# VH-VL binders against Chlorate reductase assembly chaperone protein (clrD), part 7

Target 1, 193 residues: Chlorate reductase assembly chaperone protein (clrD), of Ideonella dechloratans (p60001)
Amino acid sequence: MNTLIDNPKAMASGYLAMAQMFSYPDADAWRRLTENGLVDPALGRETLEAEYLGLFEMGGGTSTMSLYEGQNRPERGRDGILQELLRFYEFFDVHLNQDEREYPDHLVTELEFLAWLCLQEHAALRDGRDAEPFQNAARDFLVRHLAAWLPDFRQRLEATETTYAQYGPTLGELVETHRSRLGDQPQKSREMQ
Key: E = the ipSAE of ESMFold2; O = the ipSAE of OpenDDE; V2 = 0.75 times the mean of E and O plus 0.25 times the DockQ between their complexes.

## First folded at step 4 (VH-VL)

Design n28 (from n5 with heavy chain H101F Y102W; framework fv_namilumab)
Fold by ESMFold2-Fast, scan of step 4:
Structure n28 (fold): chain C 193 residues (1-193), chain A 119 residues (1-119), chain B 107 residues (1-107)
Amino acid sequence: as target 1 above (193 residues)
Amino acid sequence: QVQLVQSGAEVKKPGASVKVSCKAFGYTFTGYYLHWVRQAPGQGLEWVGWINPNSGGTNYAQKFQGRVTMTRDTSISTAYMELSRLRSDDTAVYYCARGPFWYRGMDVWGQGTMVTVSS
Amino acid sequence: DIQMTQSPSSVSASVGDRVTIACRASQSISSYLNWYQQRPGKAPQLLIYAASSLQSGVPSRFSGSGSGTDFTLTINSLQPEDFATYYCQQSYSTPFTFGGGTKLEIK
């Protein structure tokens, strides 16, 4: 696939595209998805909305999947997950999604935070500033949060016959490439240039 | 090497204020919380609060609210803790300690600053 | 505030012994529990973070276990340098709170 994500700017674009894809497909979201080539305009917004509601919304379809980390990791306890996610966001003074309906553990919120960290990493590297805080945060965030629940979520998603199923592999590639680039140990920002 | 170096011992009278410094070496100062923890002679550890050097945001234990002020100067990688209206029971060793933002634990500690409050 | 209770307050042991120290939180703290070692006149040193993760540079004879409210620090084969005071600490919510300490003494 034409997804080359071996640098922070490209990774940020990938995370933002996935955040758009998994957001509720209202009129504005639909416009962005079609403009960015993530969905075929011929599908129609109503069809995408029906798929979204059937897959992800409570009281929607017959087999709903949660978009929330806390609901995908009940063994950890959702309150603990929410508190830790807020610590990541608050440390960087990041205000993610002004929509009060979204919890800190929503897939879109986690993807947007990773995109933000990648953009800050890119800016730091470009400007010759220390990127280590953003790299360390991304590494820890991936290991403790997104990468910990994504594999099981992907398996369920990719079993569906929906537009969303085709982006399971894309989510996996983004996370795996990002983790591979960052490693499991701290590393210097200059190693990426 | 990664290290936190604190200012020297202080002797104060009740009602005075004290300002302790903590200078960071060998790591990205803005990438970690800086905590302040105190220990009275022969007693256990007590958390005073933390400062986020990146934002300047602070969080103080309720017991110290209104008497403690934490600040930092990013240009010299130094954090400060000022405790006002000192009482004799504020006599303690005050430590600064580095903590990762997701509360991993306090992994690097300063050597401590003895603050003695007596008349 | 979350209260942390350590037991025992002191323990006497010999080199080569296996020693366990317990820590109990007054409410669930998930895995946000850290263990520190403090020698007389020295700053505390982090041994274990996130209940069970060994801090870099710390000998592998130290291990931590537990979640929720009940936690244990284990020293598998006690060495002379291990005679010190040990503290547990919750980082689940502010204010962070420490246990009362466990003094490990030579038998």
Scores: ipSAE 0.207, ipTM 0.700, lowest interface PAE 4.4, mean pLDDT 88

Design n31 (from n5 with heavy chain H101F G105Y M106F V108Y; framework fv_namilumab)
Fold by ESMFold2-Fast, scan of step 4:
Structure n31 (fold): chain C 193 residues (1-193), chain A 119 residues (1-119), chain B 107 residues (1-107)
Amino acid sequence: as target 1 above (193 residues)
Amino acid sequence: QVQLVQSGAEVKKPGASVKVSCKAFGYTFTGYYLHWVRQAPGQGLEWVGWINPNSGGTNYAQKFQGRVTMTRDTSISTAYMELSRLRSDDTAVYYCARGPFYYRYFDYWGQGTMVTVSS
Amino acid sequence: DIQMTQSPSSVSASVGDRVTIACRASQSISSYLNWYQQRPGKAPQLLIYAASSLQSGVPSRFSGSGSGTDFTLTINSLQPEDFATYYCQQSYSTPFTFGGGTKLEIK
């Protein structure tokens, strides 16, 4: 009755699936995507790679879009966003970006962090430990970062004629369900750069 | 309601060490940084350092590196700041203050502990 | 270390006045600037964080503005309880540093 089942393990699985979907579709990534049923094998890796490059790296016009929060929120300035994200990751001793091609504000990195927080929440609940630090961090991270830029990103993504457009609704449902379960604490940190 | 309660005033001789405690109430102790800020009589505020109660990680202002040690005991939601090799210019009120890890601001402060270094 | 300079060091004002306090950083700190109020014998209290965000429970007569190196705290229509010392503080990098303070006194 308007109550959500607390399923952080299932939520983590969803975030990890979306992280896989929005990662560059090299041969290993393609194998995982097809094995997990996220893409139709008949599409072909070359087609998915062309869509990825066209949308996120080398596209033009209305199809061109960034996978980086900082580029999707130019009014805030990217340096400030990167510093705040690094503070979240550092607080939990989450080490990021062994690959120099990705920044802390990449969609995949943010999704992986949320998955990590959900897994830690699950482990704490399973072990009878305090899950509140992970829940509070996930709430603040969603409000301050992913949920703040995802709506506009989704609008542009869902307007495309690509395989990736199908996962705009999935990203939104994950974020909305997670926020609904945790409850929002309105934090007024509207910075006009 | 959030509250930080500090230990009582201390009087020390030059060269001694002092250990100030800060006990947290009304929030998840491991969810926030605890900062230490001091204020000499009639002077301004000076940041000493912070501790992350979750990890035990610390960051100290270079001026205090080698003389200050910050620790915590999560079982009693208490943080400690120990300052060694005390000098007369260490005479100050020492405050603990809570800060969120993602934004570095100090939203709740302890009442302060007066540390006097004299002989 | 980032140096924070406040001006003026002290100001005398009357209830109902508008007062502005300036804070300058020796290098760009984006919007990572906080303002605190301290009454004699009391701990500081947070007023403004992230340059312009009003802390919950703080009256709307307090406002902050600025970015980069130049920041201001404005108090509209001073009330008797506002006579205190005000400090700016950068939170861009460690060590976090405070301005020298501005003492607001009754005329």
Scores: ipSAE 0.008, ipTM 0.564, lowest interface PAE 8.1, mean pLDDT 86

Design n34 (from n5 with heavy chain H101I; framework fv_namilumab)
Fold by ESMFold2-Fast, scan of step 4:
Structure n34 (fold): chain C 193 residues (1-193), chain A 119 residues (1-119), chain B 107 residues (1-107)
Amino acid sequence: as target 1 above (193 residues)
Amino acid sequence: QVQLVQSGAEVKKPGASVKVSCKAFGYTFTGYYLHWVRQAPGQGLEWVGWINPNSGGTNYAQKFQGRVTMTRDTSISTAYMELSRLRSDDTAVYYCARGPIYYRGMDVWGQGTMVTVSS
Amino acid sequence: DIQMTQSPSSVSASVGDRVTIACRASQSISSYLNWYQQRPGKAPQLLIYAASSLQSGVPSRFSGSGSGTDFTLTINSLQPEDFATYYCQQSYSTPFTFGGGTKLEIK
């Protein structure tokens, strides 16, 4: 093959849907979630909001699930994780969070970055430009960040009796499909001649 | 094969400027940072700064702020470091080196460019 | 700036010896530490990244360990080609900083 076989546009849509799902379900978010078929309107926004707060923000100190990579990987040190994530975002001059309150290691931020890389890959392939920088960055980002903490996060999430538990498998399938398409090694550099 | 090839040795007088080039071969130029590191004769390694070839963004060590400018030309996969208002203590071998995004390390180095500043 | 201190500044050893070089950061740098080898008249070569990961193509006799502030490079069986200066380098925060170097004399 001339290039990596991938459907990056479809992958981007999946990552954006998951980013939307794990964002705080305010009125605008709720409207988009129901319009996109991610949540049954009959559930009610207040029920989803209560589940979000209970799971991710208002549990006891030892019972709350974190949406932040740094808190899911305390052995690694959060400052190191944050610095590395910022380096990925800054490399592509990507400003994913216009809300300064969200940290770089939030699940939503990581999903939005992967979606952005997939969209850039799609555009490069369409334009006949080199897609390799976006593919290599996505591979490295998955291996070093999201794929490294998602398995344990998924086990805990899927054990809950919440609407969010249903999306654990979706997150896992997105990450696994993406990694399978990218492979585990960087693409070989073009021959110099 | 992956390599970085730098321009040849330069001899400059104090107060002059020097511009060193670093051409990339065998990899995607915009996929990695390019760092500049110098080494004065008999001394250790000193980081000067980096350029992001994808965006053109730069980061310089404070002691070089106002004297160094890093640029790149993606059409020829070449990065440049220009150091102005040269002093005798700027005499050093200047290396360019490729850095992966995640490691912040430098895995491929140019051969070095000797810059001599003498009156 | 993060200051990197290497010890010793020089070490003399024989072929087949095990040599250990230490590197200390003035503040925690997690695992963002790299080790480089520089042979006389040559550019530095990356040996170890992320404190303990061996760079592709580097002989297995080289190993790195440590995290936080204290790091070690070990060469478990010196070869003649290992005559060189070794540098640690933090990649946690800009400006990136190097240790002062350790010159390995083989005799």
Scores: ipSAE 0.352, ipTM 0.752, lowest interface PAE 3.5, mean pLDDT 88

Design n35 (from n5 with heavy chain H101F, light chain S30D A50K; framework fv_namilumab; at its last look DockQ between E and O 0.33; V2 from the best seeds 0.00; counts 0 for: pae E 6.4 > 2)
Fold by ESMFold2-Fast, scan of step 4:
Structure n35 (fold): chain C 193 residues (1-193), chain A 119 residues (1-119), chain B 107 residues (1-107)
Amino acid sequence: as target 1 above (193 residues)
Amino acid sequence: QVQLVQSGAEVKKPGASVKVSCKAFGYTFTGYYLHWVRQAPGQGLEWVGWINPNSGGTNYAQKFQGRVTMTRDTSISTAYMELSRLRSDDTAVYYCARGPFYYRGMDVWGQGTMVTVSS
Amino acid sequence: DIQMTQSPSSVSASVGDRVTIACRASQSIDSYLNWYQQRPGKAPQLLIYKASSLQSGVPSRFSGSGSGTDFTLTINSLQPEDFATYYCQQSYSTPFTFGGGTKLEIK
C-alpha cells in the first residue's frame, strides 16, 4: 500500500538516493550506489554506464530521453524555466552544481534541492523553529517544476529494459507522498510533533 | 485575510530619521520578499529596496545606500524601514509590499505611510 | 539600471473602448514585467505578473503581452472603475524600476 514514511528526514534520504541513482556512474558514484544497496554489485559498473549513456546521452533515436526539465518541457521555453529555478536556489542561498557539469534544470539538481528543503524542514521542526518557508517552497517547487514533467518522463523510463526503469515508480512515489504531506496549505508533519 | 498594516503618518525635520513598520497577517512572513516603494506627491513609484525576512538579507537602490536600513522581527511578523538624514525631497508615501521570490511581482501592498519632511 | 519607458503618459477614453498601453525596457528583461493599477489615494494593485499572467481576482478584460524589451497592457471594453494610473515594473534585476505611469482619463 504505502512503503515510505512521509516525514521530511525520510523524504530527504529518498531524494538523495534518487539523485545518486541518476548521476553519471563514475567510480565514486558506483561505490556509493553499491554501498547504499541501490545497485547489485554483480551488475557491474560497465553495464550501468552503458545503460546511462544509451538512455540519456547517446545520439540517434536514443537521444530523445533527457534528464533536463527544459528539454522535457519544450513548449514552456528553457530560459524561463532556468531563470525560475535559479530564483528558488538564490532565495535560500543554495549553491548547486558546484562542479559546473549540470545545468540548474538537471533532474539530479532538482532532487538535491528538494532533499535540502526537506533537511531544513526537519531541522526546523526538531529545533522548534518555523518550518513553513521550507514547506511552502517545496510545495511550489513540486507543482511548478518536478511534478510538472516527471509523469511523462517516468512513463518513458519505465518502458525501457534497463536498471533505471525500476526507479521510475520510486521517483513517482517520492513526489506524490511529498505533495500529499504538504497539501494545498502549509501544515506541520504529524510525525514530527 | 492576507494583509500588510503599516504604522501611522510621520512629520520630521530635515536631518532627522524616520522608522516605518509593516506588520504581516495571514501568510508565512518568512516565505516572501518584502519591498519598500515610495511615491512623492503627484509623482510615480520608486523602489527603495527589499528585505528577505527568511535570511535578513537586504538589497537597496543605490540612491538610498548609506541612508536606509531594512530590518525585520520574525517573532511578530514585522518589517521596518529606517531612513536617516532626511531631506525635504524624501517627502512621500512609503509602501511596503509582499513579493513572491520566483517572479518577484508585488501582490499585496500596505496602506502606505505618509512621511512629511519640512523645514 | 534598467530604464522603463511608458507610452503614452496619458490617454483619454470612453467606456467600452479598447485601450493599449506600452512599456519599453532599456535592455532585455525576458518576461519579468509586472503591471499595476493605482486609483487616487490608494495603494497600487497587481494586475499582471510575468508579462502575461493575470493576477487572481483581476477581470479578464485585462491582458498583457510581450517579452524581451517591448510589452503591452490591453484593456478590452473599458469600464468606469478602470480610470486610474497604470505602471509597468521590471523584476528581472535589482534595482527594480517602474515606468513613469500612464494616466487613463474619462473622455
Scores: ipSAE 0.445, ipTM 0.779, lowest interface PAE 2.8, mean pLDDT 89
Fold by ESMFold2, look of step 5:
Structure n35 (fold): chain C 193 residues (1-193), chain A 119 residues (1-119), chain B 107 residues (1-107)
Amino acid sequence: as target 1 above (193 residues)
Amino acid sequence: QVQLVQSGAEVKKPGASVKVSCKAFGYTFTGYYLHWVRQAPGQGLEWVGWINPNSGGTNYAQKFQGRVTMTRDTSISTAYMELSRLRSDDTAVYYCARGPFYYRGMDVWGQGTMVTVSS
Amino acid sequence: DIQMTQSPSSVSASVGDRVTIACRASQSIDSYLNWYQQRPGKAPQLLIYKASSLQSGVPSRFSGSGSGTDFTLTINSLQPEDFATYYCQQSYSTPFTFGGGTKLEIK
């Protein structure tokens, strides 16, 4: 795995790739996944779709696992989680919710928000503007949300016999690399070459 | 370096309105909430509300709803609080304060603006 | 609205003393509690956020503890500059209400 440092654009690409991977694989999504090299075309869309439904939306019973943070953290309480997430999104005036993803605590929504923060950080650093608000938000969002529930999610995902299992370590490394880059303290804007 | 500078003291009659300004220096104005907090003479602190300078969205404490309006001009990094239908119990120092995120508290405060409402 | 009850309303102490100030919320606010110091004639200053996190530049003799509804500010080895009024404030939900304050006076 390539080491990332002071490269928020690469972080954004990683988050967006994972958002694509964990989205429902309709025909358009399948095309994007195979064209971008995320899934082997030989697997077949119908196979990936069956795995998606079996893991996250299983037909006759409860799915093996949930893509929603609140359902992965029952002791914390989902309403509180939703309130905090909406405050992050409102703070930056970001509209990420869609009808298909009903609630703001969907994994894909959280990944897209982190990607958006990374793109804003990149633009600020490129233009000599203050990146600190975006860096602070990413640090807080990871600690309070995605990184808080990802370990349990990964454990269950990696135990499956699905195509999705291989992306558990990828999600973990992406988050760990991002947190390492952000550190404990706010960082000043840096010039890029 | 980072600071908030408020407009000067005001003396008003009951029923009038007052508009207090708060100019930000040394940070990205649109990246933080801006709060207003008041303090009557010899009394405690009372949260009035906030404005999100990026969106212009506001949140007011219920007792001020309908009498307070918070606005901003991002081109000059300045926030405003207007309080209408003034009463004698609105006499207070009005502070603006920056919050980097809602759970981090208000980490930078203006010097305060004394508003006196006398009959 | 979440009401914040602060006690005592005033306390007299000497330089070098240890002082404890209590703050109680009318409902759970998790750890979303902040502490401010206000010296006479000055704006408040943030001391502690999220119940126990020390704001940058604040001396280590200040500490905070608690979660849920009951919170405490502790000042160890009181210094002359610590004679001021202290406020707690919840930032769990709007309106972000303050406690009534605790005035710390020289004995």
Scores: ipSAE 0.063, ipTM 0.647, lowest interface PAE 6.4, mean pLDDT 87
Fold by OpenDDE, look of step 5:
Structure n35 (fold): chain C 193 residues (1-193), chain A 119 residues (1-119), chain B 107 residues (1-107)
Amino acid sequence: as target 1 above (193 residues)
Amino acid sequence: QVQLVQSGAEVKKPGASVKVSCKAFGYTFTGYYLHWVRQAPGQGLEWVGWINPNSGGTNYAQKFQGRVTMTRDTSISTAYMELSRLRSDDTAVYYCARGPFYYRGMDVWGQGTMVTVSS
Amino acid sequence: DIQMTQSPSSVSASVGDRVTIACRASQSIDSYLNWYQQRPGKAPQLLIYKASSLQSGVPSRFSGSGSGTDFTLTINSLQPEDFATYYCQQSYSTPFTFGGGTKLEIK
């Protein structure tokens, strides 16, 4: 995933891959992970599942990690974070699936949202439409949310002796590449005087 | 070119309502927040609220809650701000302004609409 | 609500001068601070966004700095058209709030 993720479409694919990786590895998820080459089938679903549960849900041996932004940023306050995230989603009429226990501040949700933004950006550019709303949203979302807590999350993740540790750098690089691509772009402004 | 064009000046009596329009040109209307900001004569700027033209969702400053209603008609790229139960201290120039998604500045402004409330 | 305080409320300067305007937030707003210029009888114009990013079309003599609670707008080598009122505004959280303004007058 090196230099090829410098465009919105490729970026979206990267985010979706990470979203799959950090999803609970049920039978279907495992099939997807192995078919997509994200995980070696030799590892076995049971092993990955045990690591997932131990690391993210059961507070296993090495460290208790949370996949929720709000829990990783107690100083910011989870309620405020959730409210703000919902505003992002609302703006684009993105709805969370309540049946699948999707939380606004779950890592997978955030990654999927970024993927969605990238796809929208790509489509807009392809069709000659205004892509700035999607770029602006992605920029702000990264700064205010995912990029804010990912560094610490990554540090802890990479310190674990789990299969998930190896994906820390990949996720970090993906986010950094996206931030770099978006940059701090000036916006066109006009006023009626 | 990107432009916001507002309706003309209004003179109202206390207790009345006023509805100001803001039509967008030259950009995707639903892709940006539409803010309303007012300025009393000789005073500073005061944020009234914003509307999401895509969803129709609104966010009002607490000071105006219950009196302000922001709406939009996406078919004509027009936003509306209605302020009810007008009082003298509502006398101000009311601006609509385009804002990129949350937490950005207002990069395009309308020309302003003077609303005068007098008995 | 986040209170924004500008200082000074007014400043007199001459063409060619360097002027600095301060803006303080009652709490940290990271870098989500914007600066506007308003000429008499005109709508505000965005100068700086995100504390230090120059808006497209704005002269390079304008610059912004700061983070957290303290911010500064700097105008290098004042031009005649720069005499106006300047406002800071936080876009960190709603309700968005403006500073009280700084009127820049010709000396």
Scores: ipSAE 0.289, ipTM 0.745, lowest interface PAE 2.1, mean pLDDT 91
ESMFold2 (binder alone), look of step 5: mean pLDDT 94; pTM 0.958

